# Ledger of designs, part 34: VHH binders against o28486

Target 1, 243 residues: o28486
Amino acid sequence: MIGIIGGTHILEIKVLKDVEETRIETPYGTAEIDVGRVDGIDVAIIQRHGKRKDKPPHRINHAANFYALKSLGVKYVIGMGSVGALREEYSLPSLIIPHDYIDFFSGVTIYNDSLVHVTPGFDEYLREVLVEVARKISSFPVIDKGVYFQTRGPRLETKAEIAMIKSFADCVGMTAGSEATIARELGLSYAIVCTMDNYAHGIKNQSIDYREIVEKAKENARECLKIVEEAVKKVWEEKIQRT
Key: E = the ipSAE of ESMFold2; O = the ipSAE of OpenDDE; V2 = 0.75 times the mean of E and O plus 0.25 times the DockQ between their complexes.

## First folded at step 15 (VHH; framework vhh_etentamig_d1)

Design n3 (at its last look DockQ between E and O 0.89; V2 from the best seeds 0.75)
Fold by OpenDDE, look of step 15:
Structure n3 (fold): chain B 243 residues (1-243), chain A 120 residues (1-120)
Amino acid sequence: as target 1 above (243 residues)
Amino acid sequence: EVQLLESGGGLVQPGGSLRLSCAASGFTFSDWAMSWVRQAPGKGPEWVSGISGSGGDTYYTDSVKGRFTISRDNSKNTLYLQMNSLRAEDTAVYYCARGPYTWRSGFDYRGQGTLVTVSS
């Protein structure tokens, strides 16, 4: 079984066949997981913001989510995300597959009662798979290497904040660093592919029609899903089917 | 060997139209997304448009939306770019590329390019 973690746009996309909605109790809380199949491959999907969209970024129980996946036998988790672009030269929409991240604010960890130090990061194998797939089938530009800056949501960043972080990163989001950290702590492989749907505040003057942004984001999410589906197949063939 | 050969470039007046073609060989054409990228004198490469392997999905940079149309004929292994309402700022060498444009790693394969000049 392969894990997928996505945002609110996943709710609107039929990703799985033969879907079973499950609730899994973990030591860290309850996780909602949809289990089904993608082209005959068992897949577990988590909507990180909750099915009811009642989990803002700072309230996402990453530990419960990833522990639940692990308990189902998942070893590889692919994240889907939406981020703001921190570089004006990037064309939108674009995909980014970050190779590293900055997260100074989340403080997320499962190690609250023991001295354990892990060096977190994205799984390079999964990254390579995502990059390979994206470079083959993506219909819009791909940033196959970049730094993900995680902010403490739920509020958006000020112009001053963006002016600072743009010197260090390529995109800004609210969840990928936390997910990568927890994944590493739990011994899971994790990488993420993100759609850049908008420019971060102050990067480029955009007339923001919220409705248009949402629609574009949904469309972009579909494209991202294609990549993820192909990645799932590849991971299954390479890492699961042969074992 | 993978080959991409662009054609159709030339001189056109503002408001005019031009159709670019790209002949592909050496790979299974329909398995790959394709893209058009342009480079103006003194500027870096700019992504223009992308199309999925099947042709079902198309994307455009904002500056060409509504004016340019990307398409493909998989039976002919050919990529097209219909350019309407051309502007002076569209002047560039246009390249056909296999796969999406990547900002850091460049192109897997691209053609020699075809020059499009929009001038009165």
Scores: ipSAE 0.788, ipTM 0.906, lowest interface PAE 0.5, mean pLDDT 93
Fold by ESMFold2, look of step 15:
Structure n3 (fold): chain B 243 residues (1-243), chain A 120 residues (1-120)
Amino acid sequence: as target 1 above (243 residues)
Amino acid sequence: EVQLLESGGGLVQPGGSLRLSCAASGFTFSDWAMSWVRQAPGKGPEWVSGISGSGGDTYYTDSVKGRFTISRDNSKNTLYLQMNSLRAEDTAVYYCARGPYTWRSGFDYRGQGTLVTVSS
């Protein structure tokens, strides 16, 4: 079984079949998981912001989500995300597949009562799968390596914050660092493909139309879903069916 | 062996039109997204447009949106770029590329290019 975590658009995977909604009780709380199939491959799907869109980034129960995936036998988790671009030369739309992250502020961990120290990071095998797939099928540009800067949210970043971090990172978002850290603590492999949906605050002088941004984000999410769908097939062939 | 051959470039006046073609061979064309990239004299490469393997999804850089149309004919293994309302700033060598533009690692495969010159 392969895990997928993303936003509300994740259930728009066109070959997703036999979906069963499930709630799983974990030591960290209850997780909402949809179990289904992509081309005959069992997948477990988490909508990170909740089915009711009631979990802003700083309220996501990462520990419950990833523990629940582990309890279903998931070992590989592929993420989908949305980020702001920190480089003005990046055109929109585009994809970024980060290779590392900076997260000073979230403090997310399952080790609240013991001294355990993990070496965090995105899983290199999963990242390479995502890069190989994106290089073949993405309709828009790909940033195939980069640093993801995680902020706590839910507010967007100030111009001063962006000016400070743009020298050290390529994109900014609110979730992938937390997900990578918790996955590592639980012994799960995790990597993420992100859509670049906007320039971060102050990177370019552009008028922002919220309605256009929402429609563009829906289109970009569909492209990202195609990447994830193909990556699921590749991981299954290479790591699951050969077990 | 993967091969991409562009054609259809030439000299055209501002406001004119050209249609570029790219003949592909050595791979399953319909399995791959395709892109057009251009390089103006003395400048780095610039992504122009991309298209999905099926042809159902198309994307354009802002400076060509509404003027250029990417398309493909999977039965002929051919990628096209219709270029209308051409401007002097569109002058460049245009390359057909297999897969998307990748900012850090360049192209998987690209053709030799076809020169488009927009001048009065």
Scores: ipSAE 0.620, ipTM 0.854, lowest interface PAE 1.5, mean pLDDT 88
ESMFold2 (binder alone), look of step 15: mean pLDDT 84; pTM 0.859

Design n4 (at its last look DockQ between E and O 0.84; V2 from the best seeds 0.74)
Fold by ESMFold2, look of step 15:
Structure n4 (fold): chain B 243 residues (1-243), chain A 120 residues (1-120)
Amino acid sequence: as target 1 above (243 residues)
Amino acid sequence: EVQLLESGGGLVQPGGSLRLSCAASGFTFSDWAMSWVRQAPGKGPEWVSGISGSGGDTYYADSVKGRFTISRDNSKNTLYLQMNSLRAEDTAVYYCARGPYTWFSGWDVRGQGTLVTVSS
């Protein structure tokens, strides 16, 4: 079984066949998971913001979500997200598949009462699968590596914040660093493909509006889903059916 | 041997139209997204348009949206770009490319290009 975790646009695009909605109790809380099939392959999907869209970025229970995926036997988790561009030379629309992240402030961990340290990161195998698939089937440009800067959210970034971080990162979002950290702590492989739907605040002379960002992400989400569906197939063939 | 061969370029007046074609061979054409990329004299490459393998999804750079139309005929292994309302700034060598432009890797495979000149 392969895991998928996505943002607001994944609920608006029905991707699963033979869906079973479930709730899984974990030591960290409950998680909502949809189990079904993509091209005959068992898949577990989490909408990170909740099926009711009631979990803003800073309130996502990452530990419950990833523990629940692990309890279903998931080893590989592919994320879908939306980010703002920190480079004005990046054309839009595009995809970015980050290779590393900066997250100073979320503080997410499952190790509240034990002395365990992990070296976090995106899983390189999953990242390579995503890049290989995107190079074949993406209908718009692909930024095949970059640094993801995670802010806490839920507010968007100020111009001053963007001016500070643009020298150190290529895109900005609110979730992937937390997801990568928790996945690593639980021994799961995680990588993410993101739609780059807008320029971050102050990068170009553009107003920033949450509805506009969500609209752009929704418009581009079908492309991202195609990448993820094909990546699921490739991971299944290479890592699961091989055994 | 993967090959992409562009044709249909030429000299056209501002406001005019051209249709570019790209003949593809050596791979399963319908499995691949395709793109048009252009390069004006003295400038870097500019992604123009992309299309999914099935032809069902199309995307355009803002500079050409509403004026250019990408399409494909998978039975003939051919990619097209209909260019209308041409402007002087559309003058460039136009390349057919397999897959999208990838920022660090460039495009996967491209043709030799066809020159479009828009001038009065």
Scores: ipSAE 0.666, ipTM 0.872, lowest interface PAE 1.3, mean pLDDT 89
Fold by OpenDDE, look of step 15:
Structure n4 (fold): chain B 243 residues (1-243), chain A 120 residues (1-120)
Amino acid sequence: as target 1 above (243 residues)
Amino acid sequence: EVQLLESGGGLVQPGGSLRLSCAASGFTFSDWAMSWVRQAPGKGPEWVSGISGSGGDTYYADSVKGRFTISRDNSKNTLYLQMNSLRAEDTAVYYCARGPYTWFSGWDVRGQGTLVTVSS
C-alpha cells in the first residue's frame, strides 16, 4: 500500500476506486483515511485538512496521519500540495518538487518523552521518481528542485515576510516541512510535489479573480494528480511488487 | 535516435500569424508531454506552452495566452504552435522540446530551433 497526502482540492477528484472510508485511532489522535485502489494498486489517501475542511494548517495532526499510514503498512508516502512561488521568474502554473525545506515554526515531533534527534528531509528516491515522471508527462514547467519554506498558518504572509524569505527559498507553504519531519521520525519515506498556483505576496502583481484562482488551482491539482498516479505505479513496480 | 525538428519560422509583421511545426522521431511520441520554449537574443529560455501526451491538456505562459495555441497530431508525430497576433516581443528562436521545461535542467531533448522575427 502506498500513501498519498493531499490538500483540499484532492477532495474534488475521484482518485480511488472501491473506496473505503476509515477512521484509525492512533496514540496521537484519530486519522481519517480513504483506502482504495489506483490502477489496481492499494492506496491510502489522507486529506490533510480533513474531509470537512475543519483542520487549518496549524491544527493538522501530522503525527496521527502518518502513524495511521504506517499502521496500515505504508512505507512510501507521496504528498500533494499547493504553494506560493517566491521567484518572479517562475512561470505559472508550475510544479515544484522540493529537495529541502525550512521550518522554524511548526515544532512538530513525536519525540516528546524521549531524547531522539533526527535529521529530516525529503526522500531522494521518491523525489527522483516524481521528477522522472514529471519530466515525462507534465504539461507545464517543472522546478525539479528547490527549497520549501514553511510558514506558520493559517494567515498568509505579509509583504515584508515574503521579502525576507524569498532570499532563502523557492516556494512557500504551510505543511510540507511538518509532514517530512514526522515522516522521517516514523521511518517513512516522504516526498511532495506541489503546484505553484500563485505568486507569494509582493513577488508579482496578479490581477486574477478569485474564481479564476480557484478554477486554476483545481486544474493544476488535476495535473499534479496525474503525476502522482504515475509515481504510485512506478513505486509499486520498483519497491513493492517485487517484494 | 531521438530527434526533434522545428519548422515554420520566418519574418512576420506585428499582428500577423505563424504556425510552427515540430517533427518528432526516435521515441513513442504519444507517451511524452511536449513543450515549446523560446529564447530571445540576450535573454534566457522562456517556457511558452505545454501539451500532454494525449493532447487533452494544454497550458500557456501568461505572455502568450489567448494568442498561441499548442496542438499535436500523434499519428504524424508532430507538434504544432499556432501563433496569432504576434508582437515584436515574440521575436525569438522557438524550440520544440520533449517533456516539460524544467527550471534547472532545461529540457530533456530539444530541436535546433526555428527563428521567428516579428518586425514592421
Scores: ipSAE 0.741, ipTM 0.889, lowest interface PAE 0.6, mean pLDDT 93
ESMFold2 (binder alone), look of step 15: mean pLDDT 83; pTM 0.846

Design n5 (at its last look DockQ between E and O 0.92; V2 from the best seeds 0.78)
Fold by OpenDDE, look of step 15:
Structure n5 (fold): chain B 243 residues (1-243), chain A 120 residues (1-120)
Amino acid sequence: as target 1 above (243 residues)
Amino acid sequence: EVQLLESGGGLVQPGGSLRLSCAASGFTFSDWAMSWVRQAPGKGPEWVSGISGSGGDTYYADSVKGRFTISRDNSKNTLYLQMNSLRAEDTAVYYCARGPYTWQSGWDYRGQGTLVTVSS
């Protein structure tokens, strides 16, 4: 079984066949997981913001989510996300597959009662798979290496904040660093592919039509899903089927 | 060997139209997304448009949206770019590329390019 974790847009996309909605109790809380199949491959999907969209970024129980996946036998987790672009030279829409991240604010960890220090990061194998797939089938530009800057949310960044962080990162989001950290702590492989749907505040003077942004984001999410589906197949063939 | 050969470039007046073609060989054409990239004199490469393997999905840079149309004929292994309402700023060498434009690598494969000059 391969894990997928995504945002709100994944709810609108019928990704799974033979879907079973499950609730899994974990030591860290309850996780909602949809289990089904993608092209005959068992997949577990988590909507990080909750099915009811009642989990803002700072309230996402990453520990419960990833622990639940692990308990189902998942070893590889592919994340889907939406981020703001921090570079004006990037064309929108674009995909980014970050290679590293900065997260100074979340403080997420499962190690609250023991002295354990892990060096977190994205899984390079999964990254390579995502990059390979994206380079083949993506219909819009791909940033195959970049730094993900995580803010705490739920509020958006000020111009001053963006002016600062743009010197250090390529995109800004609210969840990928936390997910990568928890994944690493739990011994799961995790990488993420994100759509750049908008420029971060102050990067370009864009009149933000929220409706247009949402529609574009949905469309972009579909493209991202194509990448993820192909990645799932590849991971299954390479890491699961042969074992 | 992967080969991409662009054609259709030339001199056109502002407001005019031009259709570019790209003949592909050496790979399964329909398995790959394709893209158009352009490079103006003294500027870096600019992504113009991308299309999925099946042709069902198309995307455009903001600078060309509404004016350019990317398409493909998989039976002919050919990529197209219909350019309408051309502007002086569209002047560039246009390249056909296998796969999407990538920020780090630019492209997987690309042709030699075809020059488009928009001038009165």
Scores: ipSAE 0.854, ipTM 0.933, lowest interface PAE 0.5, mean pLDDT 93
Fold by ESMFold2, look of step 15:
Formats: C-alpha cells, sequence, structure tokens
Structure n5 (fold): chain B 243 residues (1-243), chain A 120 residues (1-120)
C-alpha cells in the first residue's frame, strides 16, 4: 500500500477507485484516510487540511496522519503540495521537487517527552522516482531540485519575510517540512512534488487576482497528479510487488 | 540514438505566421512529453511550450499564450508549433526538446534548432 498526502487541490481531483473512507485512532489523535486503488494499486490518501477544510496548516496533526498511514502498512508516502516561487525567473506553471527544506519554527515532532534526535530529509529514492517521472511526462517546466522554506502559517508571508528568505530557498510553503520530519521520525519514506502556483509576496510587482490564482492551482494540480500516479506505479513495481 | 530534427523556420514580417515541425526518432515518441525552447541572440534558453505524450494537455509561457499552438501527431512521430501574430521579440533559434524544460539543464535531448527571424 502506498500513501499519498495532498492539500486543497487534491479535493477537486478524484483518482481513487473503490474508495472506503475511514477514521483511524492513533496515540497522537484521529486521522481521516481514504483507502482505495489507483490503476489497481492499493493506496491510502490523506487530505492534509481535512475533508471539511477545517485544518489550517498550523493545525494539521502530522503525527496522527503519518502514524495512521504506518498502521495500515504504508512505507512510502508521496506528497502533493502547493508553493510560492521565490525566483522571479521561474515561469508559471512549473513543478518543483525539493531536495531539502528549511523549517526553524513549526516544532513538529513525535518526541515531545524524550531527548531523541533524528536527521530528517526528503527520501532520495522517492525523490529520484518523482524526478524521473516528471522529466519524462510533465507538460510544463520542472525544477528538479530546490530548497523548500516552510513557514508556520496560516498567514501568508510578508514582503520583509520573503526578502529575507529568498537568498536561501527556492520555494515557500507551510507543510512539507513538517511532513518530512514526522515521516522520518516514524520510519516512513517521504518526498513531495509541488506545483508553483504563485509568486511569493514581493517577488513580482504584478497584480494577479485571487480567482486567477485559484484557477491556475486547479489546472496545475492535474499535472502534479499525473506525476504522482506514475510514481505510485513505479514504486509499487520496484519496492512492493517485487516481493 | 535519440534524434530530433526541426524545420520550418525562416524570415517573416511582424504579425506573420510560421509553423515549425520536429521529426523524432530513436525513442517511443508517444511515451514522452515534448517541449519547444527558444534562445534569442545574447540570451539564455527560454521555455516556450509543452505538451503531454498523448497530446491532451498543453501549456504555454505567458509571452506566447494566445499566439502559439503546440501540437503533435504520434502516428508520424512529429511535434509542431504554430506561431501566429509574430513579434520582433520572438526572433530566436527554436529547439524541439524531449521532455519538459528543466531549469538545471534546459532540456533532456534537443535538435539542432531552426532559426525564426521576425523583421520588417
Amino acid sequence: as target 1 above (243 residues)
Amino acid sequence: EVQLLESGGGLVQPGGSLRLSCAASGFTFSDWAMSWVRQAPGKGPEWVSGISGSGGDTYYADSVKGRFTISRDNSKNTLYLQMNSLRAEDTAVYYCARGPYTWQSGWDYRGQGTLVTVSS
């Protein structure tokens, strides 16, 4: 079984067949999971913001989500995300597959009452699968490595914040660092492909209205999902069905 | 060996049209997304347009939206770019590329390019 975790754009794309909605109790709280199949492959899907869109980025229970995936036998989790571009030269639409992240402030961990240290990161096998698939089938440009800067949210970044971070990172989001950290702590493999849906605050002096941003995010999510579906197939064939 | 052969470039007046073609061989054409990338004199590569393997999804740089149309004929292993309402800033060598434009390498495999000159 392969795990998929996505944001609000996944709510508008239905790829699962034979869906069974479930809630799983974990030591860290309750997780909402849809179990089904993609091209005959068993998958578990988490809508990270909840099915009712009631979990803003800073209120996502990452520990419950990833523990629940682990309890279902998931070992490989592929993320789908949305990010702001920190580089003016990046055209939109684009995909980015980050290779590393910066997250000073989220503080997410399963080690709240013990002194345990891990070295987190994105899983290199999953990242290579995502890159290989994207470089073959993406219809729009790919940034096949980059640094993801995670802000705590839920608010968007100020111009001053973006001015400070744009020298150190290529995209900004609110979730993937937390997901990578918790996945590593639970012994799960995690990597993410993100759509670049907007320029971060102050990167361009262009007025782009909210409706255009939402419409572009919906279109971009279809490309991202194509990448994830092929990646699921490749991981299944190489790491799961092989045994 | 992967081979990509562009054709159809030339001299055209502003407002004119051209259709570029790219003949592909050495790989399963329909399995791959394809792109057009251009390079103007003295500038770096610029992604122009991309298309899915099936041809069902197309994407364009903002600078060419509404003027350029990418298409493919998988039975002929050929990629096309219809360029309308051409402007002087469209002057460039146009390259057919296998796969999407990547910011680290520009493209996976490319042809020799075909020159498009937009001039009065």
Scores: ipSAE 0.600, ipTM 0.852, lowest interface PAE 1.6, mean pLDDT 88
ESMFold2 (binder alone), look of step 15: mean pLDDT 83; pTM 0.838

Design n6 (at its last look DockQ between E and O 0.01; V2 from the best seeds 0.00; counts 0 for: pae O 11.4 > 2, placed apart)
Fold by OpenDDE, look of step 15:
Structure n6 (fold): chain B 243 residues (1-243), chain A 120 residues (1-120)
Amino acid sequence: as target 1 above (243 residues)
Amino acid sequence: EVQLLESGGGLVQPGGSLRLSCAASGFTFSDWAMSWVRQAPGKGPEWVSGISGSGGDTYYADSVKGRFTISRDNSKNTLYLQMNSLRAEDTAVYYCARGPYTWMSGWDYRGQGTLVTVSS
């Protein structure tokens, strides 16, 4: 079984066949997981913001989510995300598969009662898979590496904050660092493909063509899902089926 | 200084209607797309509707399509949201926002919001 974690856009897309909605109690809380199949492959999907969209970024129980996945036998987790672009030179929409991240604010960890130090990061194998798949099938520009800056939600960033952050990172979001950290702590492989839907605050003026933005946002979600589906197949073939 | 001031919220019964207004100042109103976003208690922000600077293009979340109408009067620097057939799930603080909205990067500026409560 392969894990997928996505945002609210997943709610709008039927990803799984033969879906079973489950609730898994973990030591860290309850996680909602949809279990089903993607092209015959068992997949577990988590909507990180909740099915009811009642989990803002700072209230997402990452520990419960990833523990639940682990309990289902998941070893590889692919994230889907939306981020703000911190580079005006990026052509939007674009995909970015971050190779590193900065997260100073979340403080997420499962190690609250023991002295354990892990060096977190995105799984390079999964990154490579995502990059390869994206380059093959995506019509969007693919940024094959970049630094993901995680801000503290739920509020958006000020112009001043973005002005500072852009010196250190390539895109900005609120969840991927937390997910990567928890994944690493739990011994899960995790990487994320992100759609850059818009420029971060103050980076570049957005187009006034709202239609284009909305349409692209939908396309972005579809594009991201397409990539993830192919990635799932590849991971299954290479890491699961052959073992 | 960019300012957005929402008004028109209130208590309404299911099936009722409200019209929200947003007074904008401190920028060239017609140069900017505008959005309505809402946040229900205990829920994350939700994009509701958008309109181009000229007003020629309008867009809606699926949840409000056919019920809500966004419009603007650039001569008055005012954004509007006509809400018809209101439902309990429409209960939220409604914000006027400059620019398009996404979950992660949101808006350029927004007002303080106006509360809409739909209850029998």
Scores: ipSAE 0.006, ipTM 0.226, lowest interface PAE 11.4, mean pLDDT 88
Fold by ESMFold2, look of step 15:
Structure n6 (fold): chain B 243 residues (1-243), chain A 120 residues (1-120)
Amino acid sequence: as target 1 above (243 residues)
Amino acid sequence: EVQLLESGGGLVQPGGSLRLSCAASGFTFSDWAMSWVRQAPGKGPEWVSGISGSGGDTYYADSVKGRFTISRDNSKNTLYLQMNSLRAEDTAVYYCARGPYTWMSGWDYRGQGTLVTVSS
């Protein structure tokens, strides 16, 4: 079974079939997971902000979510997300598949009562799958390597914050560092593909019609879903079917 | 093995139109997204447009939106770029690429390109 974690639009995958809602109790709380199939491949899907969209970034129970995936037999988790661009030379729309992250402030961990140290990161195999798929099927440009800066959220970044971090990172978001950290602590493989829909605060003085912004985000999410669907098939073929 | 052969360039006046073609071979054309990339003399590459394998999704750089139209004919293994309202800054060698422009790795299986010159 392959795990998928996303935000808005994750259940808009038209090839996703036989969806069944599941609640799983974990030592870290309750997780809600949609179980279904992509081309006959069992997938477990987490809507990170909750089915009722009641979990802002700083309230997401990452430990429960990833523990629940592990309890279903998931070993590989593919994320999809949205980020702000920190480099003005990147065209929009585009995809970024980060290779590393900076997260000083989330504080997420499963090790609250013991002295355990884990070296986190994005999984190299999953990242390479995402890059290979994107290089084949993405209709718009791909930033195939970059650093993801995680802010705590839920608020957006100030101009001063962006000015400070843009020298050290390529995109900014609120979730992928937490997800990668918790996944590694639980022994799961995790990588993410992100859409870049807009520039982060203060990177460019470019305005766009709100209506066009909404339509671009919808189209960009569709590209990301295509990548995730194909990545699921590739991981299944290479890591699960061959067992 | 993979071949991409561009054609259709030429000399055109500002405001004019050209249609570029790219003949593809050596791979399953309909499985791959395709893109157009251009390079002005003495300058670096610039992504122009991209299209999904099915042809259903298209994307354009801001510099060409509303003037250029990307399309493909999967039965002929051919990618097209219709260029209207041409400007002097569109002068470049135009290349088709298999897959998207990737920022660190560039583009895949470039041919020799086709020169478009926009001049009075």
Scores: ipSAE 0.571, ipTM 0.841, lowest interface PAE 1.8, mean pLDDT 88
ESMFold2 (binder alone), look of step 15: mean pLDDT 83; pTM 0.840

Design n7 (at its last look DockQ between E and O 0.02; V2 from the best seeds 0.00; counts 0 for: pae O 12.8 > 2, placed apart)
Fold by ESMFold2, look of step 15:
Structure n7 (fold): chain B 243 residues (1-243), chain A 120 residues (1-120)
Amino acid sequence: as target 1 above (243 residues)
Amino acid sequence: EVQLLESGGGLVQPGGSLRLSCAASGFTFSDSAMSWVRQAPGKGPEWVSGISGSGGDTYYADSVKGRFTISRDNSKNTLYLQMNSLRAEDTAVYYCARGPSTSSSGFDYRGQGTLVTVSS
């Protein structure tokens, strides 16, 4: 079984066949998981913000989510995310597959009552799969390496924050650092492909049409999902079906 | 082995239209996503539009959305770009490329491109 964790649009695109909705109790709380099949392959999907979209970025229970995936036998988790571009020369729409992250502020961990230190990161095998797939099938540009800066959210970043951040990172989001950290603590492999849906605050002087942004995000999520679905197939064939 | 041959460029007044073609050979065209890329004088390459291998998904840079339409005919191994409402800023050499731009390798060109000049 392969895990997928995504944001707002993953369930709205109706990815799964033969869906069984479930709630899994974990030592860290309850996780909502849809179990089903993508192209005949068993998958477990989490909408990180909850099915009712009631979990803003700083309130996501990452520990419960990833523990629940582990309890279902998941070893490989592929993320889908949305980020703001920190570099003016990036065209939109595009994908970014980050290779590393900066997260000073989330503080997420499963080790609240013990002294355990881990060195997390994005899984290089999963990253290579995502990059290879994107190079073959993506219909818009791919930034196949970059640093993801995680902010706490839920508010967007100020111009001053972006001016500081852009020297050290290529995209900004609110979730992937937390997901990579918790996955590593639980012994799961994790990597993410992100849509770049907007420029971060102050990178360009453009008026923002929210209706257009929402429609672009839906289109971009569809492209990103194509990448994830093919990556699931490749991981299954290489790491699971080989038995 | 792989060949991409662009054509259809020319001199056009602002507001005019052109249709670019790209003849592809040496690979399985229907398996590849394709892109149009342009390079204005003195500037770096700019992604314009992309299309999936089947043709079912199309994407456009903001600067051309609503004015340009990418399409393909897999039976003829040909990629197209319909350019309407042309502006002086659209003046560039236009190339077709296999797949997307990637940050590590750029665009997969094979042709010389076709020049589009929009002159008032």
Scores: ipSAE 0.231, ipTM 0.654, lowest interface PAE 4.8, mean pLDDT 87
Fold by OpenDDE, look of step 15:
Order: sequence, then structure tokens, then C-alpha cells
Structure n7 (fold): chain B 243 residues (1-243), chain A 120 residues (1-120)
Amino acid sequence: as target 1 above (243 residues)
Amino acid sequence: EVQLLESGGGLVQPGGSLRLSCAASGFTFSDSAMSWVRQAPGKGPEWVSGISGSGGDTYYADSVKGRFTISRDNSKNTLYLQMNSLRAEDTAVYYCARGPSTSSSGFDYRGQGTLVTVSS
């Protein structure tokens, strides 16, 4: 079984066949998981903001989500998300598969009662799969390397904050760092493909028509999903089916 | 089907006021943060203001702080933007969008926009 974690866009897209909606109790809380199949492959999908959209970024129980996936036998988790672009040179919409991230303030961890130190990061194999698939099938530009800056939501960033973080990162979001951290702590492989649908606040030197970008947001999400589906197949073939 | 429909734009003198509205349908409005964004002629898009699903938290771009007020009526599925002390530089097409910001799942839907022209 392969795990998929997505945002609000996933709610409106039928991803799975033979879907079973489940709630899994974990030591860290309850996770909502849809279990089904993608092209005959068992897949577990989590909507990180909850099916009821009642989990803003800072309230997402990442530990419960990833633990639940692990308990189902998941070893590989593919994230999909939307981020703000911090580089004016990026053409939008674009895809970014971040290779590293900055998250100073989330503080997410499952190690609250023991001294365990892990160095987190995105899984390089999954990154490579995502990049390869994206380059093959996506009509969007693919940024195959970038630093993801995670802010602590739900508030928006100040102009000063954007001015600072753009010096260190390529895109900004509120969840991928946390997910990567928890995944690593639980021994899961995790990487994420993100759609850059718009520029971050304060990035003013923009030449792209915003109307076109936003109107294609759903299309962007669908495109991202296609990439994820193909990635699932590839991971299945290479890492699961042969084992 | 998600729909957002802006209204309230028009021509106004500098120093004047306008109130924009956005009628939302096709989703649980109260569960979604909403934003106003604008695009001026010859310029890139600019985030203007955001509001949480409950309406408890509001945020503004520096350029509009103290002049604009975002609000919502969840019972009417409507988003508002009160614009006071309008300036020439506020001239733009204003869009309502679903989402709090570009950093939190971005904007996954927006309306067709309403034109605001501030001119003497």
C-alpha cells in the first residue's frame, strides 16, 4: 500500500476506486484515511486538512496521520500540495519538487519522552520518481530542486517575512516540512510535488496574468494528481511488487 | 460547482469609498478562508486581504492597512471588502479567491473580478 497526502484540492477529485472511508485511532490521535485502489494498486489517502476542512495548517495532526499510514503497512508516502512562489523568475503555473526545507517553528515530533535525534529530509528516491514522471507527462515547467520554507499558519506572512524568506527559499507553504519531519521519525519515505499557482505576497515584479493562473488552479491540481498517480504506479513496480 | 461572483466595483474619486461583495456557492463557505487579490493595469497580481473561515482573523497588505476592511457573512455566503480613502494606485480588477494565502494550499478558485477605478 502506498500513501498519498493532499490538500483541499483532493477533496473534489475522485482519486480512488473501491473507496473505503476509515478512521484510525493512533497513540497520537485519530486519522481519517480513505483506502482504495489506483489502477489496481492499494492506496491510502489522507486529506491533511480533514474531510470537513476543520484542520487548519497549525492544527493538522501529522503524527496521527503518518502513524496511521504506517500502521496500514505504508512505507512510501507521496505528498501533493500548493505553494507560493518566492522567485520572480518562475513561470506560473509550475511544479516544484523540493529537495530540502526550512521549518523552525512547527516543533512537530513524536519523540516527546525519549532522546532521539533524526536528520529529516525528503526521500531522494521518491523525489527522483516525481521529477521523472513530472518531466515526462506534465505540461508545466518542472523545478526539480528547491527549498521549501514552512511558515506557521494560519496567518499570512508579513511583507517583512516574505522579504526575509525569499533570500533562503524558493517556495513557501505550511505543511510539507512537518510532514517530512514526522515521516522521517516514523521511518517512512516521503516526498512532495507542489504546484506553484501564485506568487507569495510581496513578490510584485510579476509578468504573468493572475487570472489565468487562478482559473487553472483546479487544472493544476488535476495535473498534480496525474503525476502522483503515475508515481504511485512506478513506486509500486519498483519497490513493492517486486518484494 | 464552485462559484464566486464579485460585485461593487466602479468609478470613484480619490478619497472615496467602495464596498465590494463576493457571493460564494458550491462549497461550505464557512470552512474556507477567503482572500481578496487585485491586478492593476500593467502590473502583476497583488494580495490585498485575507479572512479566516470563522471571520475571527483578518489580514491586510501594507498598502491597504488602515483603509480597507475585509469581512464575511457566513449565513449569506458572502465576502466583503470595504475600501476607504481610495487612491489612484488602488485602481485594479479585484478578485475574491478561496484560500487564505499562497502559502496555505493557495487559491484554488476565484471569481471573474470587478473593476475598481480611482480617478479624478
Scores: ipSAE 0.006, ipTM 0.218, lowest interface PAE 12.8, mean pLDDT 89
ESMFold2 (binder alone), look of step 15: mean pLDDT 80; pTM 0.815

